# VHH binders against TATA-binding protein-associated factor 172 (BTAF1): the designs that were tried, part 4

Target 1, 176 residues: TATA-binding protein-associated factor 172 (BTAF1), of Homo sapiens (Human) (o14981r1278to1453)
Amino acid sequence: AFLNKYKLHGILCDDMGLGKTLQSICILAGDHCHRAQEYARSKLAECMPLPSLVVCPPTLTGHWVDEVGKFCSREYLNPLHYTGPPTERIRLQHQVKRHNLIVASYDVVRNDIDFFRNIKFNYCILDEGHVIKNGKTKLSKAVKQLTANYRIILSGTPIQNNVLELWSLFDFLMPG

## First folded at step 23 (VHH; from M4 with H53Y Y102S)

Design Q4
Fold by ESMFold2, last read:
Structure Q4 (fold): chain B 176 residues (1-176), chain A 124 residues (1-124)
Amino acid sequence: as target 1 above (176 residues)
Amino acid sequence: EVQLVESGGGLVKPGGSLRLSCAASGFTFSDYAAAWFRQAPGKEREFVSAIWYGGDTTYADSVKGRFTISRDNAKNSLYLQMNSLRAEDTAVYYCATGSYISPWQEGVDSFDYWGQGTLVTVSS
């Protein structure tokens, strides 16, 4: 796709709200497969594997993991459900190497931001990304510390046309 | 091809200093964590220090305060400044990196690519 080819970022807004998760899974699976194949053949640095991250509301993390598992073979996307209290999350950190996709809630990413900011991601997807519309919240500031090759915001909620809200979303897409 | 080449090892007296270097090539060095490990004769390879993607550093308790890890992304190089060396620091020192590195995970199985090592001997 165009965004991947030119290393660009984007916002996915779905009029019907019916296909955003599936479209995102297809993008992730396709790119991870392509990068893994190119790296195996060429050993090019740009293709060396990196994990991806999905950040979503806590009620949706299980849904994301389930949808990935139902739609993709684990050889293409192998999700880690990064959830639970701090002791469980420390245990899950040991599992990260065996997975190419992490699925976590916004609050978990905020609480563990020192961990997440120390990973370079291939994709960082914010599901229901309107939650960072106020760029000054602790949540927004934490999420903006994430680093990725490609950044995508998914929203089924109309984006408000407040200048600061739009700026906060674009600041995530084009960090600076 | 991912390559890591260590240098700077040698014989040094107790209390002395050495600076180890690791030259990285064949990948975008700055996108990944990098670490130093060491292996004394007859012992398992053990963690020494890491610099994680975001710039945070960690150290094994046995070297904290004496060793300093750093990296120069423009030169694709990792460094370990070792001060106040002790006989127990005698080991082959290895540079390591990998895909899917989880921060704070300091086990040998957390890293995929290794150099051949450089020998540090601390002896009178």
Scores: ipSAE 0.549, ipTM 0.820, lowest interface PAE 1.5, mean pLDDT 81
Fold by ESMFold2, fold request of step 24:
Structure Q4 (fold): chain B 176 residues (1-176), chain A 124 residues (1-124)
Amino acid sequence: as target 1 above (176 residues)
Amino acid sequence: EVQLVESGGGLVKPGGSLRLSCAASGFTFSDYAAAWFRQAPGKEREFVSAIWYGGDTTYADSVKGRFTISRDNAKNSLYLQMNSLRAEDTAVYYCATGSYISPWQEGVDSFDYWGQGTLVTVSS
């Protein structure tokens, strides 16, 4: 099972006490490790690595990077803090191959959408995802160009797709 | 097993055309960026063209307007249409892809999987 494989220091056992950030980190770490193990064992391409993406408000990108570092070793999740002015972001694009997780703000993703839409992600997590509730904004239209195997929306306001995706994943990971 | 197999190389006269194919097996090619590189005798392997996950394409300046990259997802295949060939296009052409490819990054070290190559000779 997921919890046994990753030993996330026992922090996943209480869904109500975990917080959305930690739940997302556990899902990312678990899937990336499981895919790497399956690929190494079977050489089947469906397990071939794909990066994941976290999109959040600009004030939270550093927090996400810090939280990943606190709860996961870099073998499981190696985050890239994709931030800064355009010249710095171009430099960071050269580093993407060395990371399996990108953390970026909503405005940065919109501004650099041609870059982000040219990557298929394993997970795409939208933290404070209520910002895309209006599908007609430029931001929402940009975010819709992102492709991922799985999308997770984290919000302070309940969003049924957000909670159903988490519940479905948790049922799979914690059978009972 | 993840494989890339190039074909379609050969001898062609200057000004002629040639179409290279790269058949991918063991993975879903369309989930990843794909590129063509070439290596002329005595030279380093150099970027020719890429098609990125979202469908955008890029080309080395030396081939712009003459070469066209394309992909057929149903056939799990990558193509390079080469028109107006010149002697300097003589090279072994390689198909490439990889995990965690950063868009617009066209260096050899950006790609993990390579085919065996197919020789293109442009000679009178």
Scores: ipSAE 0.504, ipTM 0.798, lowest interface PAE 1.8, mean pLDDT 78
Fold by OpenDDE, last read:
Structure Q4 (fold): chain B 176 residues (1-176), chain A 124 residues (1-124)
Amino acid sequence: as target 1 above (176 residues)
Amino acid sequence: EVQLVESGGGLVKPGGSLRLSCAASGFTFSDYAAAWFRQAPGKEREFVSAIWYGGDTTYADSVKGRFTISRDNAKNSLYLQMNSLRAEDTAVYYCATGSYISPWQEGVDSFDYWGQGTLVTVSS
């Protein structure tokens, strides 16, 4: 709510993994609902619905989709589990418009960056976002090509006081 | 309200060039994907070219190497530079955009807003 109201980007750190996920789901659901209401009322282009993206380790993509399903009706959030081999992902690309949330792993986003960079997202959430602390990696460079109104990094690990690593994270949060 | 207005159509000889323009109001092209479609007499509306949100472009096979799509953010306009025109390029050309357009989805149903169209006639 705070980040949305002030259009700020931020890092959420919580020791409880479920807590971060649930908080993120609530933020996403609330914002999508609010945005839809505003668009219905105003018909302004700036209020048109946009999808959100959750990027996470491959072991957590299914968990995110499941948690969204448990805590949020598809009326608010309809997640697409964007996973599988390239042929499957091509099939899923044709279904993306039916969803307002895409969940994909870092590797998948990296591999399909040409697709993802051509979507403007409302939220882009990086779960375990410390993985992009090294700005020189192919992964970091790919993730930084993503565009979103709001960017959130979720991490359970303390941010190291390394200027370059911090800069890489902030570069994602505050591009340009 | 979203509005698209095409211009630049006309009569041109085979091998000639033409530049179409699409002026937008009510939204900003830089925030959305946009595309050109065309419809020849008695035929279905078909995809010509698109510029997606990230700036990538796609083209129908029939126009590759001859047509170029571009945007001018300052003018909030979309363009289609058409070179080496052929008789089969004769059609009404439409500018299109939409909300939440998925990349590489080139179908008519992928776009929500359309201009009135501009006629391009290629004839000797």
Scores: ipSAE 0.731, ipTM 0.877, lowest interface PAE 0.6, mean pLDDT 91
Fold by OpenDDE, look of step 23:
Structure Q4 (fold): chain B 176 residues (1-176), chain A 124 residues (1-124)
Amino acid sequence: as target 1 above (176 residues)
Amino acid sequence: EVQLVESGGGLVKPGGSLRLSCAASGFTFSDYAAAWFRQAPGKEREFVSAIWYGGDTTYADSVKGRFTISRDNAKNSLYLQMNSLRAEDTAVYYCATGSYISPWQEGVDSFDYWGQGTLVTVSS
């Protein structure tokens, strides 16, 4: 797996379209399964179940949920499509614990950052993560408030040679 | 194994103050959410206060302005400072945590691990 070969955090940009999505789904499913098994065996706090988060453009949230359902049983990944107006999202917040994967758009995460920053995630995946290349935007600042054991940026575009943009991405991957 | 041990309970007069402590082992409070619950005689266990993973806090309406939840990472302990105590605050107070606790969820079922509780009695 990509994370095993390189590091716990990284940028995946070698595949286009569904390739990155599928790889990500496999990583998520595999790790959640492994973590669950380890917790069952050891009961160590470090292995306790945690949800994962996929942040993506609004046009892709449904696609992520569909692809997860296509490739993974709900036993391994049970995605919550976190979308809709504020009133609906409040309702969904009460259902989050029933899911081990949350899929939400960048704007929704930004708007509900007070909610998301109070969850510790196992994985946080930023699809089309180049959108946070500008570290001064409200979006970038919000996304960087997220906490996860593992952080992945998916992008179909090569990383630019702009130091500030690159730094912003790394700041997300390795905060502090 | 996760263990929570409450302490600090006792008898106090109305208007008095008390500070409860919860010591954790096999679990780090700073990595998760934690909460205080209480159960009065003949009543259901009810939410008192929580400190969520991100550090935000929530209080039951009945204790707002009087109680303060906090944690000490170095001591791996959770605290509940209770001021202006009232007779209706009499209860066994429980410390609770969980592996995956969604913010703002104040239900008993939202938490997985519980202490044995400490008794707080407010009486003249």
Scores: ipSAE 0.550, ipTM 0.796, lowest interface PAE 0.8, mean pLDDT 90
Fold by OpenDDE, last read:
Structure Q4 (fold): chain B 176 residues (1-176), chain A 124 residues (1-124)
Amino acid sequence: as target 1 above (176 residues)
Amino acid sequence: EVQLVESGGGLVKPGGSLRLSCAASGFTFSDYAAAWFRQAPGKEREFVSAIWYGGDTTYADSVKGRFTISRDNAKNSLYLQMNSLRAEDTAVYYCATGSYISPWQEGVDSFDYWGQGTLVTVSS
């Protein structure tokens, strides 16, 4: 809510991963609902529906989808589990418009960056976002091609005092 | 309110060139995908070309190598440069955009807003 209201990007650090996930889900659901209402009322282009993206380790993609399902009605968030081999992902690409949330792993996003970079997202959440601390990796470069109104990094690890690593994270949050 | 207005249509001889323009209001092209469609008499509206949000472009096989889609963000306009025109290119050409257009989805139903169209006639 805070990030949305002030159009700020941020890093959420918490000792408990579940807390971050739930908080993120609430933010996403609330914003999507609000945006939909505003668009219905005003029909302004700036309020047009946009999907959100959660990028996380492959072991957590299913968890995100499950948690969204537990805590949020599909009316607010309808997650697409964007996973599987390339052929499957091509099929899923045809379904993304039916969803307002895409959950994908870092590797999948990297591999399909041509697809993802052609979507403007409302939110882009990087779970365990410290993985992009090295700005020189193919992964970091791919993730930084993503565009979103709001960007959030979730991390359970303390932010290291390495200036370059910190810069890489902020480069994602505040490109340019 | 989103509005699209096409222009640039007209009569041209086979092998000729024409440049279509689409002026947008109520939104900015740079924030959305946009596409050109065309509809010939007695035929269904068909995809011609698109420029997706990230700037990638796609073309129908029938126009590849001959048509070029582009946009001018400053002018908030979409263009279709049509070269080597053929009789079968005769149609009303429509500019289209929409909210949350999934990349590579070239169907008519993927787009929400349409212009009134501009007629292109290719005839000797």
Scores: ipSAE 0.735, ipTM 0.878, lowest interface PAE 0.6, mean pLDDT 91
Fold by ESMFold2, fold request of step 24:
Structure Q4 (fold): chain B 176 residues (1-176), chain A 124 residues (1-124)
Amino acid sequence: as target 1 above (176 residues)
Amino acid sequence: EVQLVESGGGLVKPGGSLRLSCAASGFTFSDYAAAWFRQAPGKEREFVSAIWYGGDTTYADSVKGRFTISRDNAKNSLYLQMNSLRAEDTAVYYCATGSYISPWQEGVDSFDYWGQGTLVTVSS
């Protein structure tokens, strides 16, 4: 709650691995609902709708979509499972307007980075985000092109405390 | 509330130039894609050009090399520089934007908010 209130970014670590997906879904649903209500009552331009993005390992994209469906009605979070070969992903691009959440794997985001960098996101969540610890990889460079109002890294693995690994994570959290 | 106001239309000779402007207000203009569409008399509204959130631009084939889209986020303004104008460019030109715009999607149904339009007439 603190990070959203002051528009800060953060890392959610949970070495037990339990509950971080659910906690993230609560954050997304709550903020999207609040922004929709405030936009109806306010001139605050930041409340005009923007989609959110979850980036995760490919084996977890279906899990994220399923968990959102279990915990939220589609009127609050309506996920697009952005997956498949390039021709299917081009078809899915036509559907983005009808969804307020995109769920994609790291490799898919890297391959389609020209598409994703042309969307401003409300939240960008990196599940198992320690994969960008090496800032020089193609994956890390692609992910750092994403733009969002709020950026969150989820990790069940303790962050190794060395300056290069920490800098890569902070570079995503505080771009530039 | 989202407001889009076009200006800069007028009469121009074939081969001439015009610059259209669209003033945006009531939202954070820089966070969204913006586009120009046009509608000739008796025709359906058609895509002209878009500037997507990341700065990439696209153009209808009929205007490539002649028209240039740009925007100035400090002024909340979208522009269309129209060079080498032809009679078939005669139309009402509309500025458009929307929520949840998917990049590269250039249909009229991809955009939610529209200006009133500005008329461009190219005299044969």
Scores: ipSAE 0.574, ipTM 0.835, lowest interface PAE 1.4, mean pLDDT 80

## First folded at step 25 (VHH)

Design R1 (from Q4 with S102T)
Fold by ESMFold2, fold request of step 26:
Structure R1 (fold): chain B 176 residues (1-176), chain A 124 residues (1-124)
Amino acid sequence: as target 1 above (176 residues)
Amino acid sequence: EVQLVESGGGLVKPGGSLRLSCAASGFTFSDYAAAWFRQAPGKEREFVSAIWYGGDTTYADSVKGRFTISRDNAKNSLYLQMNSLRAEDTAVYYCATGSYITPWQEGVDSFDYWGQGTLVTVSS
């Protein structure tokens, strides 16, 4: 709630692994609901609906989709599981407008970065965000092309404290 | 309150050039995709060009290499530079935009807001 209210970016760390996915789902659902209500009331362009993106390891994409389904009705969050070989992903691209949340792995976002960089997101959440600690990797450079109103890094792994790793994470959080 | 106002249309000879402009108010072009469409007499409205959120551009095959789409975020305006004009380019040209547009979806149904159009006539 606090990050949303002041349009801040941040890192959520939960060593116990408890609730960071649920906290993120609450943040996403709450802000999407608020934006939809404000747009219906005012028709202001700033409140137009925008999708959100969750980027996570490939083993977790199904978990994210399942958790959203458990805790939110589709009225609030309607996830698209963006996965599969290139031909399947092309078919999924045609469905994106019907959803307000895309869940994709880091490798498919990197491979399809031309598609993803051409969407403005409401939230961009990096789950297990330590993977961009090295800012020189192709993965980190691809992920930094993403644009969102709000950016969140989730980590169950403690953030290592050297300047280059922190710099890469903050570069994502605070784009120029 | 989204308003799109096209300008720059007119009569031009084959081989000539025109630059169309679309000024937006109540809407920020840089946050969404923006496009040009055209409608010739007796034909359906057809896609001409789009600039997508990330800055990538697409063009209908019939205009590739001759037309250039651009936007100026400071002026909140969309442009179409039309070079080497041909008789088949004669049409009313419309600018269009919308909330949440999937990249490379170029159908008229993909865009929510439209201008009134500006007539381009290419004639000897």
Scores: ipSAE 0.179, ipTM 0.602, lowest interface PAE 4.6, mean pLDDT 78
Fold by OpenDDE, look of step 25:
Structure R1 (fold): chain B 176 residues (1-176), chain A 124 residues (1-124)
Amino acid sequence: as target 1 above (176 residues)
Amino acid sequence: EVQLVESGGGLVKPGGSLRLSCAASGFTFSDYAAAWFRQAPGKEREFVSAIWYGGDTTYADSVKGRFTISRDNAKNSLYLQMNSLRAEDTAVYYCATGSYITPWQEGVDSFDYWGQGTLVTVSS
């Protein structure tokens, strides 16, 4: 994918929710496939498979998992629906390695940031990413602790002309 | 190719200290989780300590408060500072890493790259 090849981060704005999701799935699947092939061939550390993370509203976590299942075989993407009460999430943490995609809500990621910040991700996708426009919130601070090779914000709402809000988004996309 | 080379092992008196080093090649420790394991004679290899990708650390209960894991990015090295050594700390110590290491997973099977180990003997 273009973003992968050039190590670009970006904001995908599409009014159609399904379009953004599908596009993201394609990017993820393609990259995971590519990395797997390269690693199999070269065994280079830089090609090691890494999981990706989709962070979205709680109402969409199941949707993401379902859509991934519909459009992508487990050979390319094997999503883990990281949800439920804390006790369940602890169990899921032990299963994370069996998956190359984690789907979790913003609140769950925030609550379990100690876990997620200790995973290196290939992609980190923020669905409805405008929720982190306020850089002062606990949520924004938590999300910005995530580390990924590529960061994508999906949003159907136009970015408001607030420099601070815009900066917060870019701070996620291009930390440092 | 990923390579890990441990060093720093040796003979030490109880209560003494050692600092183990693990030099990495073919990858950078700062990009991955790394761990120390040890295997005593006749025993299974056991988890000692890990530094996860985000920099958080975990320790086995048996070494907590006595051992400290750290890494030097500039030297691409992993360290294990071992203080207040005990006879039961005697073992071959292994440095380990792997692809896609998730935090809090301390099992041997969670890591797939290993050094050859360095022997630590604690004896009077």
Scores: ipSAE 0.684, ipTM 0.857, lowest interface PAE 0.6, mean pLDDT 91
Fold by ESMFold2, fold request of step 26:
Structure R1 (fold): chain B 176 residues (1-176), chain A 124 residues (1-124)
Amino acid sequence: as target 1 above (176 residues)
Amino acid sequence: EVQLVESGGGLVKPGGSLRLSCAASGFTFSDYAAAWFRQAPGKEREFVSAIWYGGDTTYADSVKGRFTISRDNAKNSLYLQMNSLRAEDTAVYYCATGSYITPWQEGVDSFDYWGQGTLVTVSS
């Protein structure tokens, strides 16, 4: 909530791993609700809801979709499980506007980066974000092409003191 | 209130060039996808070109290599440079945009806001 209020980006670390997914769902649902209310009041185009993106390891995409469904009605967050072979992903691209949250794996985002870089997101959440600590990988370079109002990195591991590693995370959080 | 105003239409000979402009107010082109559509007399409105949020562009097959879409963030304007014009390009050209637009979806249903159109006539 604090990062949203000042339009800042941040890293959520929790050594116990407790509640990061739920905290993220609360942030997403709350901000999407507030944006919808502001649009209803003002009718300004810049207040229209934007989709959010969760990028996570492939083994966790289903978990994210399940957790959103458990804690939010689809009225507030309606997730699209963006997965499968290229033919299925092309089909899913046509469904994106019917959803306000996309959940995809890192490799899928990298493979389809031309699609994802052409969407402005409200939130972009990197679950297990240590995967971009090396800024020179193709994955890190692809993920840094994503644009969002707010960028959050979730990690169950303490942020390491390596300057290049920290700079790579910061570069994602503040791409401008 | 979102307003889109097209300009730059007119009469041009085959093989000629024309540049269309679309000025936006109440809406920022650089944050959203934007597109040109056209409608010939008696025909359905059809996709011409789009510039997507990330800067990638797409074109209808009939205009590839001849038309170039661009935008100017400082003037909040969208442009369509049309070269090598043909009689078949005669139509009313519409500027379109909207928030929450999915890339590569080029149907009229994908765009929320439309201008009034500007007529382009290509004739000998």
Scores: ipSAE 0.244, ipTM 0.644, lowest interface PAE 4.0, mean pLDDT 79
Fold by OpenDDE, fold request of step 26:
Structure R1 (fold): chain B 176 residues (1-176), chain A 124 residues (1-124)
Amino acid sequence: as target 1 above (176 residues)
Amino acid sequence: EVQLVESGGGLVKPGGSLRLSCAASGFTFSDYAAAWFRQAPGKEREFVSAIWYGGDTTYADSVKGRFTISRDNAKNSLYLQMNSLRAEDTAVYYCATGSYITPWQEGVDSFDYWGQGTLVTVSS
């Protein structure tokens, strides 16, 4: 199956923040392109277009959108900067379908989890994903409600020698 | 190929009940959102109810408390239980789905695949 052939779950660690971002963008762009081609050829349901989600600290949402625009044409990745007050986010929800990539902060995803949990994503990328290492937080519980074909955690910090923290991360990567 | 086939329509008296079914092929309902629409004679197609990917449901104000949308994953089917039917519920009812369906977007253009429809007539 197409989804199994390119299935990717894992933790990506890089000392250079830009390196992780670029690698992620390449993965997203490549997969979306390939998926679109396969769907055009086969019309199989498993190849139908799905959006991807990048969750990151609020200070990095703009960075992600900018980097995507810099390295990818909108034909491959068309990011939506999902940010602002609740009224603005409601407006953005009406625009989501025009985009194949949503970029949102952890807090925004947590606050709008009812919206996000009702979308099946192709990729779900957690930038600075160590923030969910504590599985008891509202944030961790919200993020784990997200559904995606592929899940990636990006972190600039080494994996902690804490089994519970590690388990929380893997629980996100491989739910069930 | 994705295909939707509605059934269960018919003639019913006011206050009666009907259960519509939508059989899907070429895809799995559990992986996607689905909705019911209806179109009365001389009117535009309007939203009735949806079950979104996460399992949440929404209803048009005109059918709240009377209609219930549900899904059977084993049968790969969508249902619409219609109770307390009224004359104004008379319409052709359509099943709809899509690959990328944004939650709470209830417009006709939010869905990609449609069935042929099933006629529901509520009359004394």
Scores: ipSAE 0.727, ipTM 0.878, lowest interface PAE 0.6, mean pLDDT 91
Fold by OpenDDE, fold request of step 26:
Structure R1 (fold): chain B 176 residues (1-176), chain A 124 residues (1-124)
Amino acid sequence: as target 1 above (176 residues)
Amino acid sequence: EVQLVESGGGLVKPGGSLRLSCAASGFTFSDYAAAWFRQAPGKEREFVSAIWYGGDTTYADSVKGRFTISRDNAKNSLYLQMNSLRAEDTAVYYCATGSYITPWQEGVDSFDYWGQGTLVTVSS
């Protein structure tokens, strides 16, 4: 993938909602496969497998999981639908190691930020990422605690010209 | 190749203090979680403390308030400061780490790499 090759973070804005999802799935699958091959070959610590995270609106979490299952075999991407009440999520926390992709809503990530901020991710994808344009919200602050080798924001809406809103997005993409 | 080497063990009296060290090579502690385990003779290896990737720390109930886990990124080392030591703290102490470590998973099987261990004996 282009972003991986050049170690770039970016915002994907296209007019096709489904296109962004599929493109993201392809990037994830390709990179996880490549990383696994490199680790198998080199056994270097920096090539060790890491999971990826997709954060999206609650109405889309099931859609992401379904699309991943539809277009990618579990050999490449094995998504965990991280959802439900707190008791259920605790149960799911015991299963995350069996998966290389976690799909969760913004609210769930916010509520369980202590868990998620203690995982180093390969990719962190924010679907409908414009929701963090206000950097002062509890949600934005939580999301910005996430760490990943690569960060991607997906949005079907044009990027705002407001300097503060843009700064909030860039702060996520390039912290510090 | 990932290697972990513990040091600092020894004989100490009850109420005394000891500082264990774990030096890593071929692996960077700051990129992952690390933990201390201990194993007494005839007992199973048990969790003592962990410092997770995000920097949060957890402790076994038996050592809370007495032990402190820390890491030095510059030295790529893990430490366990043990205060108010008790006879029941006698064990071989192991340093552990892994690649994909799930937070709060304190089981032995949650970690992939282990040191040789260092013996701590608390006796009058």
Scores: ipSAE 0.736, ipTM 0.882, lowest interface PAE 0.6, mean pLDDT 91
Fold by ESMFold2, fold request of step 26:
Parts: C-alpha cells; structure tokens; sequence
Structure R1 (fold): chain B 176 residues (1-176), chain A 124 residues (1-124)
C-alpha cells in the first residue's frame, strides 16, 4: 500500500518458492481493485484502468496463470497467457483489452518489444529478475523500454556481485 | 472529465493541405495512445492514424505518405497534418483516446473517448 501511495518501486527478494508469487498476486489484485474503485468514483485519467505485466522464464508462465486463477476470481485479476508462435501472439494482442494482467516470458517480451513498449502498465513484475544483471544484453535493453507505474523484481540475489549488476537492476527500478 | 475538441477543418481544393488540432482536458496525450478517425457521408467511421503510448505511429493505407500525426506535450494537443488532399478525404474527422488501449488495434471499439468532430471538405 505504502509503495503505491508514493509511486515507489522495489525488489522483493526471498528464497525461491517461498510465496513470492502469492505475495505479488495480492499486491496486484489489491491495487487493481483500488484503482478500479477510484476511477469509477472520480473518472480521473491518473486512475484510468491499466493492465499489469508479469515477465518470467518460459517454464513459469503457465504457473503464474494457474496461481492467479487459484487465488483470485477473474473479477480481480483476469490473466492473459501471452505465448506461442508469432501468428498466435498477434491473435492474443486483439484480446488484451479484455484482460488486466499479461503473463509473458522474457524472450517473448524481447521479440515483441514494439508491442509491449506501447502499453502503459500499472505493475511490471520481473520474476527471476537477475537475468537483467548485465545491462548491455539485448534482453536487458528490451526490458528497460517497458513503462509502468510500479516496477518489482523478484529474485534471490539481486545485488551481490558488482556495481554494474547493481546499476542494471536499479536502472530498471528507477528509469532515468 | 476527459474532453477532446477538434479544430482546423474547412474547405480546401484538391492537392491542398490542412492541419487538424485536438485539444485535450482531463487527459494528457503523452501518457496515452491517441488517434484520428474520419466518417464520410453515408459511411462507417474509419481509422486514419494513431500515435501509440511508446511514440510509434500507424496510418491507414489510404493516407500513408500524405498525413502525419504528431502531438505537442506542452500544449496537450494532438495534430494531423494532411497534405496532397483528395476528394475522398472529405469527412468529419474525430480525435479519440481511451483506457485499455491496445497497440495496433485500430477499430472504433478500441477507443472510449471521442471529440465532436471537425469537417474537412475537399472540393474543386
């Protein structure tokens, strides 16, 4: 709640598999509900409904979709599993308006970055976010084109190795 | 409340140029996607051009190379520069935006807020 009020960003660092996914789902569902209520009341553009994005390894995209469905009704979070070959992804792009959460792998986001950089997200969550430790990779450069109100990295070892890895992580969290 | 007001329409001869403006209140164009549509008499409203959140632009095939969309963040305004105008460009032109705007989705159902329109007539 505190991070949302002041538009702050953060790193959720925990042991792998200890509930980071559930904690993130609670943050997403809570904020999406709050924004929807405020927009209905005020009609302010700053509260206008925006989707959120989860970027994770390809083996985890299905897990994220399943966990959201397990713990949230679609009223609160309605995930789109953004996956498949280019033809299927173009079809999924036509469905984005019907969803408030997109779940995609890092390689898919990189390949379709022109699409993703043209959406303003509420949350952008990088699961296993240590993959952008090297800020000069094509993957890191693509991911840093994403724009969101709030940015979260889920990782066990975000800032352990050197200042360039630290800078790459904070560059994502604090763009500019 | 989001309001969009178009201006700059008028009568122009074929081959001429015209610049349309859309002023926004309650909405900041640089934060969201915005588009121009047009509706000729007796026809459906059709997509003309959009500038998407990330700054990329798209154009209907019929206007590519002749029309240019742009925005001015300081004036909170969207523009459409129309060159080499043809009779088939005659229409009421509308400015549009909305929530949940999906990139590359150029249908009228993708946009939630619309201006009143400004008439462009291209006639010899």
Amino acid sequence: as target 1 above (176 residues)
Amino acid sequence: EVQLVESGGGLVKPGGSLRLSCAASGFTFSDYAAAWFRQAPGKEREFVSAIWYGGDTTYADSVKGRFTISRDNAKNSLYLQMNSLRAEDTAVYYCATGSYITPWQEGVDSFDYWGQGTLVTVSS
Scores: ipSAE 0.231, ipTM 0.632, lowest interface PAE 4.1, mean pLDDT 78

